# Ledger of designs, part 61: VH-VL binders against Large ribosomal subunit protein uL10m (mRpL10)

Target 1, 224 residues: Large ribosomal subunit protein uL10m (mRpL10), of Drosophila melanogaster (Fruit fly) (q9vpl3)
Amino acid sequence: RGKINIQRPKAPHYERARVVAVTQPKYPELPKAKSCFKTRAERTQQQQENPYNEIIAREVRNWLDHSRLVAFFHLSSITADDIFRVRVQLHKQNLHLKSYGSKIIEQAVKNTRYEAIVPLFHSNHCIVFSPDPEKTAALLRIVRRVPQMVLLGGIVEETMLSRNQLVAYAQMPGLHAVQAQLVQTLSQAPGHLIQQLQAHQNSFVQVLDVHAKNQMNEETPKST

## First folded at step 3 (VH-VL)

Design p60 (from i3, 39 letters changed; framework fv_ontamalimab)
Fold by ESMFold2-Fast, scan of step 3:
Structure p60 (fold): chain C 224 residues (1-224), chain A 118 residues (1-118), chain B 112 residues (1-112)
Amino acid sequence: as target 1 above (224 residues)
Amino acid sequence: QVQLVQSGAEVKKPGASVKVSCKASGYSFTNYWINWVRQAPGQGLEWMGIIYPSDSYTRYAQKVQGRVTMTADTSTSTAYMDLRSLRSDDTAVYYCARLGYDSSLDYWGQGTTVTVSS
Amino acid sequence: DIVMTQTPLSLSVTPGQPASISCKSSQSLVHSDGDTYLYWYLQKPGQPPQLLIYEISNRFSGVPDRFSGSGSGTDFTLKISRVEAEDVGIYYCMQATEYPWTFGQGTKVEIK
């Protein structure tokens, strides 16, 4: 017989408020931090794939490929007026001062024979380009009066030279063939500079004769 | 966007000089090298030389060295190729072409026909 | 100077058939920086040359995927998987590894 069911409709105000508070989704700290990490990683990848950086890296490669003289410098703090004066003096000698970010240089030379220059650019730097390697002496004369620019090394006729080798090259004005041969000699045995210079001097007349004969042959235009 | 527009056709007598222009638009003119390439009638392409507009550095092909001068006017974004002592074998279509960052000739002018005849 | 030699000098292709052009250099085109400065250009009748492929195998902007470049050292090939009427013209390879820059003598591609 019988059901003993008593129902009283009490207002569930407090119970509803408590239930809502307990069942509300907790805001997780870790997913928020993880989401932020993902956003940063995505931005880092976008920066690495920046079309601007790729374009400028190609520009750096183009300069390296079309310059017979490339000189690398550490650049200390210098005023805009002072660097402008240096640029003007260099320009008169067909020397072109450029500045690029270290990441752009690394991107430009990565997986090339020039990759070894990357460590030179971990600090403030600039590069001087020229199609004329005979201007190396003029470059060094101009830069010696600019204490903010310190020579680190360079590339002459596609051969990487240390600071000392580039200075030695600058002291050897001469026929293009002799200069190219000197670059090869300097790159092979940096410890015996004096002996190598003497050996080069002994061969100078022979190289001069060969060059003169080649010049005479080149004066005859090819007919096809 | 990138466009190179060249001057009109020229007819010259042997021994005369010709100056071809190439007006650039749609990019930073001073930051890109300009090449000159010619093509004789029914023949292939021949590289003439290259100029960097920002400093007017030039390099010329040996065959025209001494007869050619390449210049650039940055105020008008115009490159020029001046060829002197014209011979009949200089008859060709002369093209200017921009050097892209990958050393490619990525955009070309429409060409300028230069005829050397008596 | 580096001499660029193209074969064949002329090629007549039925529409939709493949075409292949060879380019050989007298010296290796590998620059000291490790890159190979080899390019392919197409000159359509009455027009200036247009860039198709840069650095052996990279298609220039707007170039259809039926064009592909391959090769290394001294031997390079341009392939067109399915030749179309708009592909008619003279194809040139070019090297920019050493000055003076030099072009191949050209390959004329015709439909028929």
Scores: ipSAE 0.000, ipTM 0.405, lowest interface PAE 18.1, mean pLDDT 75

Design p62 (framework fv_romosozumab)
Fold by ESMFold2-Fast, scan of step 3:
Structure p62 (fold): chain C 224 residues (1-224), chain A 118 residues (1-118), chain B 107 residues (1-107)
Amino acid sequence: as target 1 above (224 residues)
Amino acid sequence: EVQLVQSGAEVKKPGASVKVSCKASGYSFTNYWMHWVRQAPGQGLEWMGIIYPSDSYTRYNQKFKGRVTMTTDTSTSTAYMELRSLRSDDTAVYYCARLGYDSSLDYWGQGTTVTVSS
Amino acid sequence: DIQMTQSPSSLSASVGDRVTITCRASQDISDYLNWYQQKPGKAPKLLIYDASNLETGVPSRFSGSGSGTDFTLTISSLQPEDFATYYCQQYDNLPWTFGGGTKVEIK
């Protein structure tokens, strides 16, 4: 019951935002919605002094004990939208992407057979769990397209495997007996396997650090 | 398949105690937290507490002030919830529920009706 | 304790309707919220975890959104089997607390 509007009607806000987003792909990153993927590191910081921290740590132990496939990844900066797409693809294969703070991982595996994995989690990380070890091949196919996730190694049928050993396992036929035999063979040197997993993580981190320093030196040379 | 099967309905007098059982099957019982939740007639859900079967670690809602005890028998994959010093306002359906991977209650028992009347 | 308030307490709807149920936390719980469906005489069933993730086997007409203190559960096209009571639940802090429930009834 207002005056007659002399001005041209405007498009709805959501429609205009959609057109602008399509034409301007170099948009500054918007803050992540909390309903998107959330890292456990961000989650645990709020809860470190409350009783729920023990529940989270036991949840991690439950994942490790129940899962016949556990894969460890270094995680570089990734948007909530991008990791959500990865999570959806993984979930279709009964693969569950989780991220937990390093202190929670340490608490979870302390005094357990998994304590040796702690060094893998000193940098940004995520873990994929599955009750089905035959899904290792599907996991590696999906993650191959996600450069922000770098495979460090994993645990198959309670046996610690390096990156190369996990890749070899993924290439085996879908016969559990044959795959179990390979895992048993690879488990003959568990100390060396854990050392290899830690060395791989350290090497990758060092390569990233050296690359970043070289890029900085090239952009801001100091020798002139 | 995952199943949680609870004991049958009970009628108790005020001041008595009740022990509800929850038998689990179809998964590794010791590797999942078990929650207990109750629901009074015509009312919503109320969290009572949680137990980890592997080491019997428990956390209880303080509202029950030392009246509740949760235990497990890993040889039979059975969880128990005992509520003592029963009052008329303890009349409710009592549920056991498994804590799934995503910190949610993914499987529930069918419920045990406990009626407290004089 | 964290108080969870659902609105409305009940609603009447017809098959094919879009239904929206809201849940408000008394403090910031980030996205640590689950939604459950309870049919008369039966135990609750998980629908949505971590505010917006659909549980396996749950129809795609169900969706969840929100973060912080305000959350919504939406049923895009109500089906006969959806007439039930819906509960939100926070797991940010102990004790875990549930909303009072929203009963979705046949119009």
Scores: ipSAE 0.000, ipTM 0.421, lowest interface PAE 16.6, mean pLDDT 75

Design p63 (from p62 with light chain D28S S30D D31S D50E N53S T56S Y91S D92Y N93E L94Y; framework fv_romosozumab)
Fold by ESMFold2-Fast, scan of step 3:
Structure p63 (fold): chain C 224 residues (1-224), chain A 118 residues (1-118), chain B 107 residues (1-107)
Amino acid sequence: as target 1 above (224 residues)
Amino acid sequence: EVQLVQSGAEVKKPGASVKVSCKASGYSFTNYWMHWVRQAPGQGLEWMGIIYPSDSYTRYNQKFKGRVTMTTDTSTSTAYMELRSLRSDDTAVYYCARLGYDSSLDYWGQGTTVTVSS
Amino acid sequence: DIQMTQSPSSLSASVGDRVTITCRASQSIDSYLNWYQQKPGKAPKLLIYEASSLESGVPSRFSGSGSGTDFTLTISSLQPEDFATYYCQQSYEYPWTFGGGTKVEIK
């Protein structure tokens, strides 16, 4: 028969299972609601508001703490299959693509040196983490083939870098010490770097708006 | 290499306070949470609290709340744990430990023995 | 607070034996469980994180399993250097809590 309404679950293909295990966020089960004559709605609200956001925010802080490379991207509409393929390529290079809500990121970086990155996450975004800063070149090679991901900037060895500075860092495949000195040379006051990162994001949004409008006006393709 | 080196053993009278230090090296001190755990003689491990060095966020075990203060000195990559109003049952080895990936304590200090006796 | 009950409190085994230590949480902690080894006079050492993941540098004879409330640490072939006390620890919610410990004595 051509209709199968009941789909029996099957184990994911090895590659898919590996990507799911690596890219899916690990969420602890929320503690059971405390009783003492509370309604179910009150208990549910207490569970959601009290520990949920803090646990996820701590996960984000942990990624920041353990990553010597953090790259911030604007993310345009992309299919689940396409992002899955990107995650597989990134994972092979020890690069971990994560997406978190802007409120969670704000909570995670509030009162830290990284609070300045919050404005980057007011639009659709994703973050790539890696413990290995040498993977910056590999990251940029992979992302270059993904037009839906636009580099906004990043953090390398605890130093905030603009898009252009991160690209410059990636072009130094020599000794790690030389790359570290380049990071120090390129580094600037956090306020100035944030302005540069926001400018790149705003310029990208403007370019996308123009491109989208031009694409909408080109409804029929032309051959030869 | 990651190392956590703690201050030396101390003997205190009941009612006194003690401040244990933990000097970190071999990693980015401000980017890792530091936990404090104690162990009474012949007993198991007891969690005391945490501190995040870059913003000084702390969370203490309720059992010690009001008596414990955790601080850091980022210029020397040193974490501190001060316990006030010492009692004889505070006699223990006090450990600092770094939070690693996946919510585990991957590196530990050698421990500081604090003896409270009259 | 989540109570961690560890059993047995102590055991004696011969070199080459398979040793199993059990840890039970008073409520579900998913896989947020770590195992530590502590030798006399030394600080604890991480063996296993997230219930079943082996820490780098730890011998493959150590393994962990379990989810929810019931967890086990297994040593497939006990060695002389494995004389130690083993602790489980939940990282599901604060305060973090440890099991009472299992002392492994080599016969």
Scores: ipSAE 0.000, ipTM 0.419, lowest interface PAE 16.7, mean pLDDT 76

Design p64 (framework fv_cemiplimab)
Fold by ESMFold2-Fast, scan of step 3:
Structure p64 (fold): chain C 224 residues (1-224), chain A 118 residues (1-118), chain B 107 residues (1-107)
Amino acid sequence: as target 1 above (224 residues)
Amino acid sequence: EVQLLESGGVLVQPGGSLRLSCAASGYSFTNYWMTWVRQAPGKGLEWVSIIYPSDSYTRFADSVKGRFTISRDNSKNTLYLQMNSLKGEDTAVYYCARLGYDSSLDYWGQGTLVTVSS
Amino acid sequence: DIQMTQSPSSLSASVGDSITITCRASQSISDYLNWYQQKPGKAPNLLIYAASSLQSGVPSRFSGSGSGTDFTLTIRTLQPEDFATYYCQQSYDTPWTFGPGTVVDFR
């Protein structure tokens, strides 16, 4: 049988993580000393603890660990109804759209191979996760109809890919050996991913800035 | 406007060799998978070969495996099909096609006729 | 290899008719099915991709449906330019395979 329609969804316990975040579950897993006195390091760590951020950061990490496809988007202004319709379309393809604060993402990826993605989240953003990398083509088809979402890049099979590399991967014929080789070939340039993604963000901001300045100049009367 | 133009189709003797070219324009050639599809006179379509954008991976139909090779020159926006040990059943119009969204063949060239006959 | 079959092999229709062509795969290919139109002496043209998505520039009278193993192409209110050969193609796995084609002739 093919990959499509044979794999049962292996959700990364998202529903549980959401409920746990709301109910303030137990503190992060830290080996706690049984002493009545805490070391300076332990006091500092405890004072920096934020149970809410830790819970959501664990959720983000879980999504990253159990998703074979992760796509990063810049998100411009969009109504709640519009984003909900996009989320429903994505969910039918086992694609899960999430939005998290920059601090939480930074905390989730700190000291991991994914730390390089942090600069992507300085502007308004969203992330799409999927356990099925074959759905990359379906993802790009859906997003093509949503101009508010601009693809920045992604991670496929734990490998960082630029926007163009992810588009190329989306066109793969669905053969596992080819997928493995393609990912390895694309991974030869992971050091350049951050520059490419930052260039896209800077280009987008620059285009918007020029447009805004031109509009303001049109409305502003000449100075005396 | 996307354009694909094949060339190189001629009459060749059985056992001979031939190289087909496909000149691409109107899009970023380097970013697309490219494929060759053939059609024997009066018959249906048969996929021949596909090549990855960076020329690092290729696949072939069993009927041509070991005899044909696919390659590309991204600096010249050109796709090639090197055909060796040609057989009568290789007689066909050969189309160059671009792999578009969802592995669809969204743009095709006009085709070039290869005739293998004594 | 994934085998593709089409039904009917040929059909005769008049302008204004609505016609349906079926395509079957020997195994599940999800929605990785494309439909192409080929006119005599011309290269094929993409009509439908991902089983049901209409290619830009293709008239809305063309529609595709299906998933898994059974797929259909429907042409509503047939026009003179629609008399052609239609092919389905699976893009689920290599080698990519085309159906044998359906010839749509004028009645």
Scores: ipSAE 0.000, ipTM 0.448, lowest interface PAE 14.1, mean pLDDT 76

Design p65 (framework fv_fezakinumab)
Fold by ESMFold2-Fast, scan of step 3:
Structure p65 (fold): chain C 224 residues (1-224), chain A 118 residues (1-118), chain B 111 residues (1-111)
Amino acid sequence: as target 1 above (224 residues)
Amino acid sequence: QVQLVQSGAEVKKPGASVKVSCKASGYSFTNYWMHWVRQAPGQGLEWVGIIYPSDSYTRYAQKFRGRVTMTRDTSISTAYMELSRLRSDDTAVYYCARLGYDSSLDYWGRGTLVTVSS
Amino acid sequence: QAVLTQPPSVSGAPGQRVTISCTGSSSNIGAGYDVHWYQQLPGTAPKLLIYDNSNRPSGVPDRFSGSKSGTSASLAITGLQAEDEADYYCQSYDSSLSGWVFGGGTQLTVL
């Protein structure tokens, strides 16, 4: 009360506005109130039968079927401006960042060869698609500078790869035949890869630690 | 801190073989490709080959195919390059170097001098 | 013989600008593969100086810059200093050889 906060606008306007809002003639009908309320169960059931989810699910299946590179990321809180800048950088390399709800992903891949990826999407996530598997190196260079995106794994040439295997694949530039052979060699135990992908979801902190350490080791000679 | 520590200098006679080692530390050895590059005295750099330590997948430069073998021991984070049927023109400093995510050789060993003479 | 062509030597005085060229072909630089540059001081291992055509690693001063156009790349050094005396090598990937290729090296002399 003896202190004057010059950096902030005075509070009296907020207090007066609140009082005026309460006493408005239209108060019996709240202008910002939603006219309809739906229970959680009703909203969930409506989503199950939503025809727009079927359209989006088909879009997801189309991306999976026509992409030779699919990378899965955990996505932490990021501003709309920051993710837009990342999306533009990726698009220049024919890399397409997409975000879909977990239920839509589940609906899209149910009863398909991709069903095993569902556990990756139980938390905040995004997916990068590309028809060009040679762009894996470009993808990892771009996302290296985006700490909110943490690589979980991917699919290359229809083969499911762990984070470490996808990193190894990225290190062989422009070698389609060698990269295809490497993918085959790295994927000799498909059941173990599914277990690794599920473990990465459960060991998120470990994935972040490994990613940060790997990125620091890469960036020491690469910082500008 | 990433370090690549190579074995000491070797002197060999023509027709012998040499095995150079490169011990990695400060990073996950199995997650990065390891290159081998040589440099003859007063000459430029020449690529010999590459190994992926996780599964021992290798690729060799055409000039060295049939004479070079790259191996690794994951228990001690060490890569090896063995060159057989040595000639006097194989006299060179042999470097191991890590392949970074940008496909550059981001960390190099200090080199192993191999001298082939009678 | 090196696959990428560099001038064998360049020279400059302290404070001047020098440029080192690296000429390739359609199977390497011309195919879109990135060019990396290495600095080798006498008696030492090469050190990464520039990666992916124009990026500098941590600790490399901004006096060093790289560029790439068509089948060729260039390393530019401005504000030349005595400690810049070294051999400089360009490196790329060659699809026809399915392997990594180096330039012949350029010896920089600061007069």
Scores: ipSAE 0.007, ipTM 0.477, lowest interface PAE 11.7, mean pLDDT 77

Design p66 (from a33 with heavy chain S30T S31N D52Y; framework fv_anetumab)
Fold by ESMFold2-Fast, scan of step 3:
Structure p66 (fold): chain C 224 residues (1-224), chain A 119 residues (1-119), chain B 111 residues (1-111)
Amino acid sequence: as target 1 above (224 residues)
Amino acid sequence: QVELVQSGAEVKKPGESLKISCKGSGYSFTNYWIGWVRQAPGKGLEWMGIIYPSDSYTRYSPSFQGQVTISADKSISTAYLQWSSLKASDTAMYYCARLDTYYYGMDVWGQGTLVTVSS
Amino acid sequence: DIALTQPASVSGSPGQSITISCTGTSSDVGSYNLVSWYQQHPGKAPKLMIYEVSKRPSGVSNRFSGSKSGNTASLTISGLQAEDEADYYCSSYAGSNTYWVFGGGTKLTVL
């Protein structure tokens, strides 16, 4: 009766499942109204008792350690089809878009040089990994057409870069320019870098609020 | 494309050593787990163990602990399954498979290596 | 090691629907939504058909569906076709000491 299968073309079920997997935390969300019956303590205990988290955390550590390019994004509401198309475009460039729960990221980076990135993952997020830092320009070209993905910063050749530094890196023509950028980044304290990355998140939220306000003011009564 | 290619069939005698291989291509080998699965003739699938190639972290099924050694060489994107001394009961098809945490399952399988151990 | 219980065989006619059960314990199927189903044709490597209890990889027919209730997972094949004749194995994550376990397998015959 919903006529979903009749009224629209059949898409492979796995495409929708893959899109859900991209946006969902590795630990399953509680479905339906039953989620309200689990306390924070019960959820924390369930996570502690799920040993698969160690496998995923180990994988995240490896992606961070062996990817020469890592980019962090705030991810706002996006359709399943849109994120899947972005993932396909990125994959063609050897860019791997992944989403992990904040607790898994915290476990992965705890007691490592990357521990400073944990605050970036308290909101909706995704990460793009690549073994090829030359793909930074291709990455930024693809995501500029995806307003739901807002660049927060990244790691290039094991060096943490702010959003502006990563954008500048994408535009650099040679090795000496890259080395100069690395020297600049190495002089930054973790607190300073976190403040820059969080400022970009806050700027995005502010931009969304202004956009929403402008849409409300520009809507005609007939649009509702 | 993403694939796992296994070494060719082996015919051995009891007591001989053997090392079979599983080579990954088309993906970042160190970023995925590799599992080994055994299938005796006419029998079902049995989980043998898993390795994370990045740090060579290995875990074995209780049934195979001490019976085999799983290893990996990340410089050539290859995982290995090794016996120090084969038994007739080791006669089986051996599969390697990639574990993708996205799927929480084995999404890419090798074609299998048939190992026959007889006198 | 085989820790999950499946029926040895199941049969159906073309166009029918059949269901294969996979029963574990509270420490595997009951604890984790990490149940996978594999299809194996004679002489071939297994193929992932279902993951995370109910999700399908690319290229898998929507005639295949999965579900779970308590310690039992189920694979349902609707609109049964001759090409579905194969062995079907369930698998579940079983904790950090064991990692993965398989069911004994079910031979599907299409008559």
Scores: ipSAE 0.000, ipTM 0.453, lowest interface PAE 14.6, mean pLDDT 76

Design p69 (from p66 with heavy chain D100G T101Y Y102D; framework fv_anetumab)
Fold by ESMFold2-Fast, scan of step 3:
Parts: sequence; C-alpha cells; structure tokens
Structure p69 (fold): chain C 224 residues (1-224), chain A 119 residues (1-119), chain B 111 residues (1-111)
Amino acid sequence: as target 1 above (224 residues)
Amino acid sequence: QVELVQSGAEVKKPGESLKISCKGSGYSFTNYWIGWVRQAPGKGLEWMGIIYPSDSYTRYSPSFQGQVTISADKSISTAYLQWSSLKASDTAMYYCARLGYDYYGMDVWGQGTLVTVSS
Amino acid sequence: DIALTQPASVSGSPGQSITISCTGTSSDVGSYNLVSWYQQHPGKAPKLMIYEVSKRPSGVSNRFSGSKSGNTASLTISGLQAEDEADYYCSSYAGSNTYWVFGGGTKLTVL
C-alpha cells in the first residue's frame, strides 16, 4: 500500500507524505496532446469525491445554522483515548465535539455570514456545537482540564464573541437572554456607555418583570 | 433518551398510496441525517436513501430512485417515507435510523414499521 | 442493488474467536474508512457494533473488533458468548453511485 494509514499513531512529515503521494500512480504520465482524455479522468475522480464533500459541507452549515452555542478551539497534539474521553464528557452535557478538514469548513461557509471564521481553521482545530447556550459554563469547565484545547472564540445566540466575552458569559448563571444582552453591552465602545447602560438597565428590568409575571401566570406544575 | 419512534403496521392493497413516519426525540433533529432501510421477509438489510431534515436534501439508492419519496417536517421532528402506488414487492419491514457524523454509522434505530401489500 | 459480500453463516463455540469478512470494491470499502457493522437478533432492529472500520460505540463489548485490508473489512468476536448468536451486517459508504450499501448478512451460530 502506497497510502498512509490514517489510523497510525504518527503521520509522516510533510515532505515525506508528498513523496509518497507522488509515487502512488501505477502508470507514468508523459507530456502528450491528450487534453480530452486527461480532462475526462480528472472529471471522473472529482465526481466521485465531490458528493462526499458536499454531504459533509452541508452538515457543517446546518450545525452552524441551528446551534445556539458554537465554540472554536485550537487543538494541540492529543491522544485518541484523551479526545474520546473529552467527547464522551461533552456529549453528556449535549455538547457535540466535531472535527472537520479546513477545506470542508471553507466550502461550507463560503459566501455565508460565517465566512469570517475561516482564518481560525488554518491550524489544527475542533468545534463544539450545542442547541443550549446555557451549557457554555459546562463547556468551559470541561475544557479547562484539557490543555490541548485552546478556546479561540465562538457564537452565542447569533452573536460572535471573543474568548474573553465567552468566559464572561459563562460566569453569569441565570437568564440566558439577559446574559447575552449584558455581554453585548460589555463589548461596546466606551463613548456611549451612559446611554447603553441606561438602555440595558431598562431592558433588563423589563425582561425580568415580564418573565416573572409570565412565570407567575403559567401553570403551577412544571410540564417538564 | 435519544429515540426514533415509527408509525404502526400497515396492511394495504396494490395500487394504494401510503406514507409512514419516523419521529425523533431527545436530540437536535435537524442536525442529523435520517436514513431509511428496508428488510424483505427473511432477507437482509437494503439501503433506500437519506434525508437531511434541515434543508430536506435527499439522496436515494439507485434501486429506489423514483419508486419512493423521502421527506421531513422539521417543525414536528418527523421524517417520512411515501409510495404513490404500492406493489406486492413492497411488502417488508421498514426501519428509519439516525446517521451521525461523530459515528458515521446508524447509531439510533426506530423499532420498524411492517408494511404488508396483498389483495 | 449493490451489495458487499459476506459469508452466509459462521459458527463457533463459547470462549472461541470468530471472524466475519466483508468484501467490496475499490470504490467503497477500498476507498473509504467508513465501514460499520450491525448486530440483529430475530424480530429486533439492528444495533451498531462497529463504526469507521474499527471504533466501538459506548456500551459495546471490547470483545468486538474491526479491521480492514484493501477491499475487505473484518469483524472479529473474541470470547464468544451465547448472546452473540445473531445476524451480522456490514455497511460501507459507496461514493457517487450509491451513498451506502449493505452486505448480504452473516448468521452466527454459537454451538
């Protein structure tokens, strides 16, 4: 087998991998005027690989569109056993650790609102998805014990957040909508601080009052 | 718990239409592919097709392309398998299953819907 | 239409090891590390035993292991137990012609 076994503990160095790839073909290619034949062969291979890439890219786009929490991590060298342990622990909290090739991510987010995340994936990476933004605290607590995973940033309730903003969000237990509003306020420029503080204070009080009144008027037995 | 619950057994005559269902619960329905698998009496498993519920993107096995329609309603977390005109050869157990990228295998299966087509 | 080739039956005694083969082509098993194995007891839905050639889902005994060489994938069951008696199906991603295919199935008898 001329192919590199993906399940081996170590991948070959870049230069060695390139040499192996070049020696894979059984038939030598010589410069000849056979453009139609070469185009056909290339088209056949592209058709075979494109459907698979399309499926995975569509999956990535959907995870981004329907997750209320998306966290981006740089991933350093980690053993299969260690990453499996982390994946299981995250899954128990409805947190889904996914790893996709950079090319597939670029294909999935090209010409979308998520295109800005592409630079985050030029090195080893992984993404955690969840439908529940209140799990941000659980996510950061789990990842704190995994030094190989370095938080780069994320998306919470359709808002791009830096690493520090995600940490701030996670430290505020309670009403998730109010937490998101407070983080958004905290990220704004100081020039409008007084007006922003007054606006958010009024919105905060109104949201809490409406929420409290709605909870009081709801059925006493909890349905869940 | 994560589960897929399928509709009950059906007894139909040739030429009749039928739509069977597969309801997901305990997970984000739109984030997983749903596959349909057929098993004729005393025979093995055969792949029919898949749907991605988020955008209703559907792929069929060549054997079932044009013979059945796979669809999904994400508002009620339900996938469907439909025939416009049943044949006796459609008699089989039909399973739905979740195809996860983390596992890239069918990790959660419905209990199956027995479809009997006879006159 | 397209199916992977499995032996119709395999038998073994308690405590022994058995292996079930699954042979495809260069366009499915040979091209992709997306081979899964399913266990089916009579009257029950299939259960995922192995995915991505060699990985086990949570709750599946380490007596079950998977491997692949060229166009052939294999499921090995060590320390055979009576409850292992079932039908076993392999499945593989099959590219642009059909997305997934199943093998014909293997009936395992524990004697």
Scores: ipSAE 0.000, ipTM 0.452, lowest interface PAE 14.6, mean pLDDT 75

